# Ledger of designs, part 11: miniprotein binders against q8h113

Target 1, 357 residues: q8h113
Amino acid sequence: MVIYHRKVVFTYVRAKRFYHFLNIEMVTDFKSLLPVIDISPLLAKCDDFDMAEDAGVVEVVGKLDRACRDVGFFYVIGHGISDDLINKVKEMTHQFFELPYEEKLKIKITPTAGYRGYQRIGVNFTSGKQDMHEAIDCYREFKQGKHGDIGKVLEGPNQWPGNPQEYKDLMEKYIKLCTDLSRNILRGISLALGGSPYEFEGKMLRDPFWVMRIIGYPGVNQENVIGCGAHTDYGLLTLINQDDDKTALQVKNVDGDWIPAIPIPGSFICNIGDMLTILSNGVYQSTLHKVINNSPKYRVCVAFFYETNFEAEVEPLDIFKEKHPRKETSQVAKRVVYGQHLINKVLTTFANLVENS
Short names: E, the ipSAE of ESMFold2; O, the ipSAE of OpenDDE; V2, 0.75 times the mean of E and O plus 0.25 times the DockQ between their complexes.

## First folded at step 5 (miniprotein)

Design Q2 (at its last look DockQ between E and O 0.38; V2 from the best seeds 0.00; counts 0 for: pae E 15.6 > 1.5, pTM O .712 < .8)
Fold by ESMFold2, look of step 6:
Structure Q2 (fold): chain B 357 residues (1-357), chain A 106 residues (1-106)
Amino acid sequence: as target 1 above (357 residues)
Amino acid sequence: SAEELERIAKALEKIAKALEELAKKGGSPEEIKKLLEEIEKLIKELEELAKESGDPEVLELFLKVWELIYKLKELAEKGGSPEEIKELAEAIFELLRALYELLKES
């Protein structure tokens, strides 16, 4: 590895000379570029009691801190989830969405199915405008009664496609891996905020809920079709597994400009959500993003949302209030009950489905 | 593969020659458009190799090249000076050459 390491350093020095030559562009380039973070040093040490002292972890933590303070979006590589699994998830999702409409309706969302399952194009709205996508909604399964009356509406098993036959087993394996990956990234984020690795595994956070949206964007023959209107994510962390085609996800930077998130094969796009904004005492802020379709090709996006405990009453963590105190003139984040918000969103989405049938 | 590497080397030589002509003639709009097309062709040839490398330094350089190309296109469209366009194009070329050398040795 010595030879390769020296070549990387040599290449970096040459690139740095060109950034110096382009002084004005270099000053603004961080705000125009989504970071790419190799988290393999973090993952190698994430179960070690002394992970915070590892030099590789320290480097990853620094990159996470910069990414979360700036745009709140970054690419994740070195994540340990095989390319074969990542691609198979998208391939089998393509196969399902290619089925006739009547076949997809066999797993349609209903109240008796716990609001889990397939939703057709035209039932999702963002800011009053129709989103041009179809989806399968999946939620963490839980024992009847666990979350009281509030959680009752989401009780029941996820509705997995029977075609392709292996879909359920593949997705359940994928969900376990995404859950573990998200937890380990959050250990790095906790360190980036100046906490212990486990601040996001404390009370009301150690039994995280999750949401998965398996999204299909039909091809379009006109430019700038809204696939998903501008929004922020509600939870802690989102992992995006998307098709490699260009012209999709756009992210609003700190200057107010929309920048493209160009797909990198084998990577996840990772972003922070509203609950992390609250927990971090506003140090990291979730970012407005949208999906704009400009391609005649069908595009698949599998979004995994890592959340708090269902019953969590979310407020800034004491350690981050101490390390990052808000000024008197700063707005204080309102206390939020995660599960109630999720249920309200689920019911509103279904009401729109019924109204626009 | 050896075939892709050879095509990339030829594309770099074409870009170098285009930059030499640009310096000599002062950069007509048609010459700038042709240079941009050659650079985009090279980027498409490099795209698969850069993404498959898994090296974060390679990927960061690749994304930076895209950012500079966007700026070059904006500058060319809004009527930036030929000198500014030439300097930016030369910076893009040197980053592409460095990226090619890194990928070749991996």
Scores: ipSAE 0.000, ipTM 0.227, lowest interface PAE 15.6, mean pLDDT 78
Fold by OpenDDE base, look of step 6:
Structure Q2 (fold): chain B 357 residues (1-357), chain A 106 residues (1-106)
Amino acid sequence: as target 1 above (357 residues)
Amino acid sequence: SAEELERIAKALEKIAKALEELAKKGGSPEEIKKLLEEIEKLIKELEELAKESGDPEVLELFLKVWELIYKLKELAEKGGSPEEIKELAEAIFELLRALYELLKES
C-alpha cells in the first residue's frame, strides 16, 4: 500500500508563497521528484572571481547541493542554450533514425572507426541484457597518439550523418555549448561541496573528455520494454536532451523507488556520475537510472557526458576530503583511471555484439 | 491571459468535482480513465503556462501533478483500493489548485 499521505503531496510545494496559502505542514519528502534549478544566476557570475559571494549564486549552489545529496538528478533551466537549437538537435536526430537502414549503415560503428558511429538496435548491452535502442556514439576527437596505447582504441573522427547535411555542424555547436554549460554547473557543484569554483578545473580536469550518445528508442506495443538497462553514469555530469512528449527515463531515489523523469521542454535533465562521487569523497552519489520504452512512438534522447581528462587517475579531491572526512574503511576512495574504464566498457559492448550476432 | 486563467479555473473546478465523486463512489476504471484524460489535457495547458512563467517552483509543482496522475493511472490499472484512489485524487486536486494560484501570481 503506497499510502499517498497528504503530507507527501505538500512536500513538493517549496513555494514559500503556497505554504502560507494552504496552511499545510511542510513535510519535506523531496525524495520523490527531480528538483528544477534555474542556473541563470550562476551563469551570470560564472566569470566573476567573487561569484561565491553573489546572493543569486549562493541560492543556486544551495539548490545544487540539495539535488546532488537527495537524488543526484535535477532539471536545469536558465541554461542559455536556445530552445531552437535544442529542438533542432532532436528534430535532426529523428530525421536520421527515420532513414533507411542502409543509409544509417554508412556511418556504422567499427573498431577501425575508433568505435565511433551508428549502433543498430540490439547492439548495446547493460548488465548483460540487450537494450532496445539504436545510437550514434561520439567521443571527443583527439590527435593520434595523444592518449597513448589506451586512447588508440578510440582514435578517429566522429562519424556524423551526411543526412541531414547540417547535422555535423549543428552537433559540433551543441557539443561546445554543452561543454561550457557543464563546466559552469560544476563550478556551482564545487561551491556546493565547500570548495572554490575551480576545484574541477585542476590537473584531472584541465582537458575534459566528453562522450555523446545520440539515442533512438523504437516504438513498442508492449509495456515495460527496457530501452536502456539500469546503470549509473561513469563521468562527472550528464546533460540529457529528450523528446518532450514521452516519459521514459526512470530515476531510482534514495528510498529505492523509481521516479519518472518527465520531460520539461527547454530543460536539460542533469545527473551526476561515478567520477563526481569519487571526487566529492562520496558526498554526492551517482544515481541508478534506466529507460523504459512505453510508447508506440519513436523517442530520441541526446545524452552528453562531461568527463575527466582521458588519462585522469580519479581520487577524492583533498579539499573535499578535508570538508567531508570519511572513515578510512570507505570503499569510495578507489583510484580509477577514466580512459581505461571507458575502453573496457567499449570493448565489452563489442564483445557482446560478436557473441550475439 | 486573464481569460486563460479563468478557463483553467473552470476546468479545475470540473475536475475537482469529478475527483470528489471518484473519491466518494470509487469510480469505474473507465470513469477514472476518462477523468485522467481530462486532467492530462488540462496539465498540457498548465504546462504551457508553467513554461511561459519560467518559474522553477511552478515547474516543480507541475511535475508533481504529472507524477501523481501517473500514479493514479497505475493504481487504476492495477486495481488499487478506492481509498488509495481517493487519497491520490484529493492530492492531485490540491496540487492543481496550488499550481493555478502560483500561475495567477506569476
Scores: ipSAE 0.022, ipTM 0.448, lowest interface PAE 4.4, mean pLDDT 82
ESMFold2 (binder alone), alone request of step 5: mean pLDDT 74; pTM 0.705
ESMFold2 (binder alone), look of step 6: mean pLDDT 74; pTM 0.698

Design Q3
Amino acid sequence: SAEELERIAKALEKIAKALEELAKKGGSPEEIKKLLEAIEKLIKALEELAKESGDPEVLELFLAVWELIYALKELAEKGGSPEEIKELAEAIFELLRALYELLKES
ESMFold2 (binder alone), alone request of step 5: mean pLDDT 66; pTM 0.568

Design Q6
Amino acid sequence: SAEELLRIFLELWEIIYELKELAKKGGSPEEIKKLAEEIFKLLRELYELAKESGDPEVKELAEKVKELIEKLKELAEKGGSPEEIKELAEKIEELLRKLKELLKES
ESMFold2 (binder alone), alone request of step 5: mean pLDDT 71; pTM 0.655

Design Q7
Amino acid sequence: SAEELERIAKELEKIAKELEELAELGVSPEEIKKLLEEIEKLIKELEELAKESGDPEVLELFLKVWELIYKLKELAKLGLSPEEIKELAEKIFELLRKLYELLKES
ESMFold2 (binder alone), alone request of step 5: mean pLDDT 65; pTM 0.531

Design Q8
Amino acid sequence: SAEELERIAKALEKIAKALEELAELGVSPEEIKKLLEAIEKLIKALEELAKESGDPEVLELFLAVWELIYALKELAKLGLSPEEIKELAEAIFELLRALYELLKES
ESMFold2 (binder alone), alone request of step 5: mean pLDDT 63; pTM 0.475

Design Q9
Amino acid sequence: SAEELLRIFLALWEIIYALKELAELGVSPEEIKKLAEEIFKLLRELYELAKESGDPEVKELAEKVKELIEKLKELAKLGLSPEEIKELAEAIEELLRALKELLKES
ESMFold2 (binder alone), alone request of step 5: mean pLDDT 66; pTM 0.576

Design R1
Amino acid sequence: SAEELLRIFLKLWEIIYLLKELAKKGGSPEEIKQLAEKIFKLLRRLYELAKESGDPEVQELLEEVKKLIEELEKLLKELKE
ESMFold2 (binder alone), alone request of step 5: mean pLDDT 72; pTM 0.575

Design R3
Amino acid sequence: SAEELLRIFLKLWEIIYLLKELAELGVSPEEIKQLAEKIFKLLRRLYELAKESGDPEVQELLEEVKKLIEELEKLLKELKE
ESMFold2 (binder alone), alone request of step 5: mean pLDDT 74; pTM 0.621

## First folded at step 6 (miniprotein)

Design B5 (at its last look DockQ between E and O 0.04; V2 from the best seeds 0.00; counts 0 for: pae E 16.7 > 1.5, pTM E .658 < .8, other shape alone 8.735 > 2.5, placed apart)
Fold by OpenDDE base, look of step 6:
Structure B5 (fold): chain B 357 residues (1-357), chain A 85 residues (1-85)
Amino acid sequence: as target 1 above (357 residues)
Amino acid sequence: SAEELEKIKRLLEYIRRLLEYLAKAGGSPEEIKQLEEKIEKLEKRLEELAKESGDPEVEELLKEVYKLFLELWELLYELKEALKS
């Protein structure tokens, strides 16, 4: 039986002999490749009402569907954000974290700052373990009282570094571009789930919230230092801009193995969050990931989290319930209020801050 | 820029590793050879451009390197799926 895949003619006889030559180690490494998706065909049609009929869009949608089903992580290329901007974000982030501790403390995270600003090394905890990173936590700014008493906890401006001086304006530009990119990727994901491009843009994404974590991982001389503990992302999509010279992000595959997410220069790593799992009626599951600090050099990572509306009551979308029916006993069917969850996470992290301060 | 050249270099190094995986995973010897020849051509162009600072051809080379990366990745993905079946 000759399995004609379009370009690779594997004769069944060679495949059997090759199974014996595939050292388990090479198969693990080969199993470890995350999808790479050129989304440029999707972006070229993102404003076209008939984009779903475009052959290039259909191809990208098929790649997104597979990636979201199989691993929930993929590289994005052809995303249209300039390499200069992406690199400048990382460069300025390095420059900030290289500042004296007293300078970093000028933007210290506080409750009065709406939990926005700089977190020192060792303040963040994931699953009760201390994370070896420092960060600047940013959230979408909103008017006082916009999100009632729940939102009041996060009220305030983002605390941007004053050094370098251009950092605020750069990051605000970057946030806008990441927001637009995330919206367009979600149009592709909506198509991949069999909906219109706009299934998410209704009740759930009229005013999308965002979170940004600007993360610095100190250099370590020890192996396997946990930079960030194992977790799933809570939101819809995450866009990761990381240093290209250090492999630290690990993704847990379906087999339970940790796959290194090797940096690809000029790519984003994109992953899906728990809210997308719910909205998709559990078709696309968020993937457990962690960061291991394995370099003596400082590493930066800018994680942009594209979220639902702050007050969104997240439940499976009706169209996706119809196309992808699940048993009512599915844990994925639980309605979750995004903003309440975010606040609970922030307050829990802060409680750990007070106990360890 | 020197940074773009280093980016291209890192991508080509990654592509070479992927090609090694394709070879080790039982990719077509003819396809591997064709990909290797493509890599070698891009590496030569990179070496030429690294001598000539500021060439607009660097962006074009980067696009070709990404195209080759995608081609190889698709082959690897197809091979991976074929090996699961």
Scores: ipSAE 0.235, ipTM 0.658, lowest interface PAE 2.0, mean pLDDT 83
Fold by ESMFold2, look of step 6:
Structure B5 (fold): chain B 357 residues (1-357), chain A 85 residues (1-85)
Amino acid sequence: as target 1 above (357 residues)
Amino acid sequence: SAEELEKIKRLLEYIRRLLEYLAKAGGSPEEIKQLEEKIEKLEKRLEELAKESGDPEVEELLKEVYKLFLELWELLYELKEALKS
């Protein structure tokens, strides 16, 4: 019972004395919970020349900095994307995954389809263990030949379901809004790192690639089923739109504990990825996370990944090397070519899919 | 100050929403334990911040914050009882 604490609270209401409290950041009081950040002040000013000087933007930037230095995951509210659209994306996704298997196979992932399309339950593996989910893989479309031989493998249109009707139109609208939102959050993150708002919109970053994974987790009658094994995200920023009724996503905090990402209706869960770790010169580190399923009910998750340019050779940005220098013995800095890594992942995933089907 | 008390109020309101969600979704004992610890920490902060002044606005805000603590403790108790099944 909590009756003792209730009596203590009543006693202090009758006290006639007030104390100035410590300047404790509200976000830090939730270290066992993910921070919740209202980004509406950032969005109100994100296109303005003087956004960096706005008091509301400065406050949001401070919260982003603390969240990204600590856990690398946070909820985003005040994002301006309607609840109706967010919910409709999940509703139509549920409707698609409820279709008979042969209907879902009409958009099956194939090399001819640019490795875009539907993957059946049980063909994905993380760390050698089967992931219990099904998915639709979607990638930014680009003109044939744009990315040379490296990009040829991934050429072609996304395969959108014809049922439910209007799925494609809905998702394309959603992708545009997620792209704009991600760019604006990254302006806040750039300021948090001590740069201009536009450090993530430079030559190798101003034409961002994106990936979308539309994921369905079947209901289970066994505890602790792996829906998706522990991993970090590869790109810059991830926006997660998930069902509200079960907590399945777990995030590893700086203390090494797995904490739940409790769904908050109307929010996105947002996290940083490996490319941001590299670009920030290791100041912000991507976070290990997993999906553990204990629910007998079907659950959907629509993950949008905001990336660098396809051809980007990713290395620490000079401004962040200057602002946040590291000792020579640090081994976090590295240089990668984004498109090559993406293609290797796509081909490996498909080979495993064919081998295990 | 009133601004500092308002920040505590907003944080408690976030915790209330999380507890209400967990009551519907069936949260784990570990999730509930973590939220309980945060409520206790905020209660200690409020005890440290409690002061008497002639400012009716601050006194009314303090009463609102204490009322919110009572609501959270009641909700937490109900949630813990539901999990015993």
Scores: ipSAE 0.000, ipTM 0.173, lowest interface PAE 16.7, mean pLDDT 78
ESMFold2 (binder alone), look of step 6: mean pLDDT 78; pTM 0.719

## First folded at step 8 (miniprotein)

Design D10 (at its last look DockQ between E and O 0.26; V2 from the best seeds 0.00; counts 0 for: pae E 11.5 > 1.5)
Fold by OpenDDE base, look of step 8:
Structure D10 (fold): chain B 357 residues (1-357), chain A 86 residues (1-86)
Amino acid sequence: as target 1 above (357 residues)
Amino acid sequence: SEKVTVEIESDDPELLEWAVLYIKLLAEKYGAEVEVTVKDGKVTVTVKGLSPEVAEKIAELVKRLAEYLGLKVKIEIDGKTYKFPS
């Protein structure tokens, strides 16, 4: 008996209307609601060489520029991924986290698995504080030896749940769609920065790495439980698919206030990462965010992180240095090796796991 | 401390959920406490610890939400009761 929990599936139309109301009536009071951007005009032209001249693209680009300057977070609608797929990802993720602990441990994260798989509750730490979530960590798969000795730490297949059986195929399809969507959003962001559509597809950014965290937040009976500590994302772009019935994600505005990122059914929450901050010559700053567990109900979130090439030595792009010159004293001038940073994070998390086991 | 009590009636559970969420967000913004009760298909949201000025503002915003969503609301503030639609 599949207990169809009548998840009150907010119809996308109703959610959009409510969000429109919130934007009109709450903007007077909430200094920064996250903007909603319909990117469908951008997607319709993303393969056209003259896309920059399209009036619909210009409008989307202007919205992306404002969002990335003002808040670093926005809702994406008109993204072309089916609501059925988005919802099925969340549904099957709930089904996995509802499994007995012994069943979840069949895909336990291990060093021999290339640090891919299931992390139990209390293993993840953010800024030295324990996070109240469990997760499946996934990374782009690559051939053995592709990324030399640094890459060896992450070598291996993703560990997908065997229950439900279709989970792997669903998530592989979802990853492909999120990859394509991320690339196309970055074409808009590249235009917003005044570049060509392809500045994020150059040699340093070709063959982009990705990370996916499939996150489960347990229900809590206490207020202000930290599900995920305050952080910035490291990569280029993050796509967040979350449960629609629980507000848990908090975004720090320019005034230093925490703004709740209300779920909008059929939308992604999109945010920029630290690497995009560097590449943009600091024009677009990554925004501090956290997750607060504030519901007695279990919550899921699928975060897809679109990242640089694994071996990328990230520095400000010349085109953006020229268009957006900064004083030499800017901390943005730090060259960062993405793959090394990722490995250091993974190893640090695992060391904490061993110490707290 | 001033309070605003909102009784919400709707045949649409989604609209009720959005209305409750909106009031919770208002309360969070103003550092107020929220109590939500459900009885006989009615949702009652009480926001506590408000200044009189903020209470009036919340009441007005809830009224606008009710108008926009087509909700039946009863708002109690400062010993007065407002009903929408009137």
Scores: ipSAE 0.012, ipTM 0.286, lowest interface PAE 6.9, mean pLDDT 84
Fold by ESMFold2, look of step 8:
Structure D10 (fold): chain B 357 residues (1-357), chain A 86 residues (1-86)
Amino acid sequence: as target 1 above (357 residues)
Amino acid sequence: SEKVTVEIESDDPELLEWAVLYIKLLAEKYGAEVEVTVKDGKVTVTVKGLSPEVAEKIAELVKRLAEYLGLKVKIEIDGKTYKFPS
């Protein structure tokens, strides 16, 4: 047995052994487990000009490629974000959602707040059915006028809770770290697709927007309560920080079966979104997932969505069209304007909220 | 209903976290309740609401985990105590 002295490498070996053990002992009673990827070699070299040649990076890139071609979901370990911060984000989020309803309404979504803030249980619908969750919607802040008339609707600061104390500072630190982590994972994904590390940092992608949904799922006394209906994520990459002691997230595998995303402490669950499907010329497919609540305990999930530039007109990247040509009767790319789509969703959600009030 | 109590001893807090996670996964699979307590530098994980056959299966799987990860564990099931490694 090989023991490494550096903390990051030490965690890598232990996580690999634990994942291997799970595959041996759990496969007899589980359909499948999501891949676990230690990205620490990628992070160690992600700013180096020669990162693509590093043996550790090459190994991570191979694992990313396999995960993204197969299930589109994977756990990320060795990510460099402290367990203390990850846990405190969830703890403070629990504290906010435990407040009386009238306290949570102090930061409710309004047009003046740029459609940022608290949404009560029951205002979100997926496939025509209510989602049994509450949430705080947060978006990247930007200077007034930066995104013209399209972005004006979403201008303004996020509405952070004043209780618990220091929630804003905690979450802003967390968002910065998630942004950097997502960028570095996407460098690995770009290499996996056969590009340079920086294909997702091109002209219309180098100033990425982000969305954060801070979600609370009330405890239930019945089976199969829909916390969030089946969907794919719209952006590039999602990082999920969920409660460690509850399993509610389910992912549709390639065989069409719903498998549980069992929590692994200290990890993020990471999945690809619709924009990455488009940019990769369909090589990587975003994955249907849902939240089914069977627990009497309250569950929090903090989802960070790494997106394209706000004004991006998203289409397959030329290098990935070249590397991964699609042979179909019609090679027409569906061009998607990210910011307009986001604004349409924001306005539709708010209109539904007002209508159902 | 039966319970399984696992007292885990390790100088490595991350390895201890992995072990606790494994027991939580087993509990979730069988719909059982889990309680985790820390006393005198040891972690105790109690899984409650088990059938007798599932309780024995969990104890067996915890023994395999201890062997695989090199942990010292004390397992209490049905009033009987088992230590691994002995």
Scores: ipSAE 0.000, ipTM 0.341, lowest interface PAE 11.5, mean pLDDT 80
ESMFold2 (binder alone), look of step 8: mean pLDDT 77; pTM 0.713

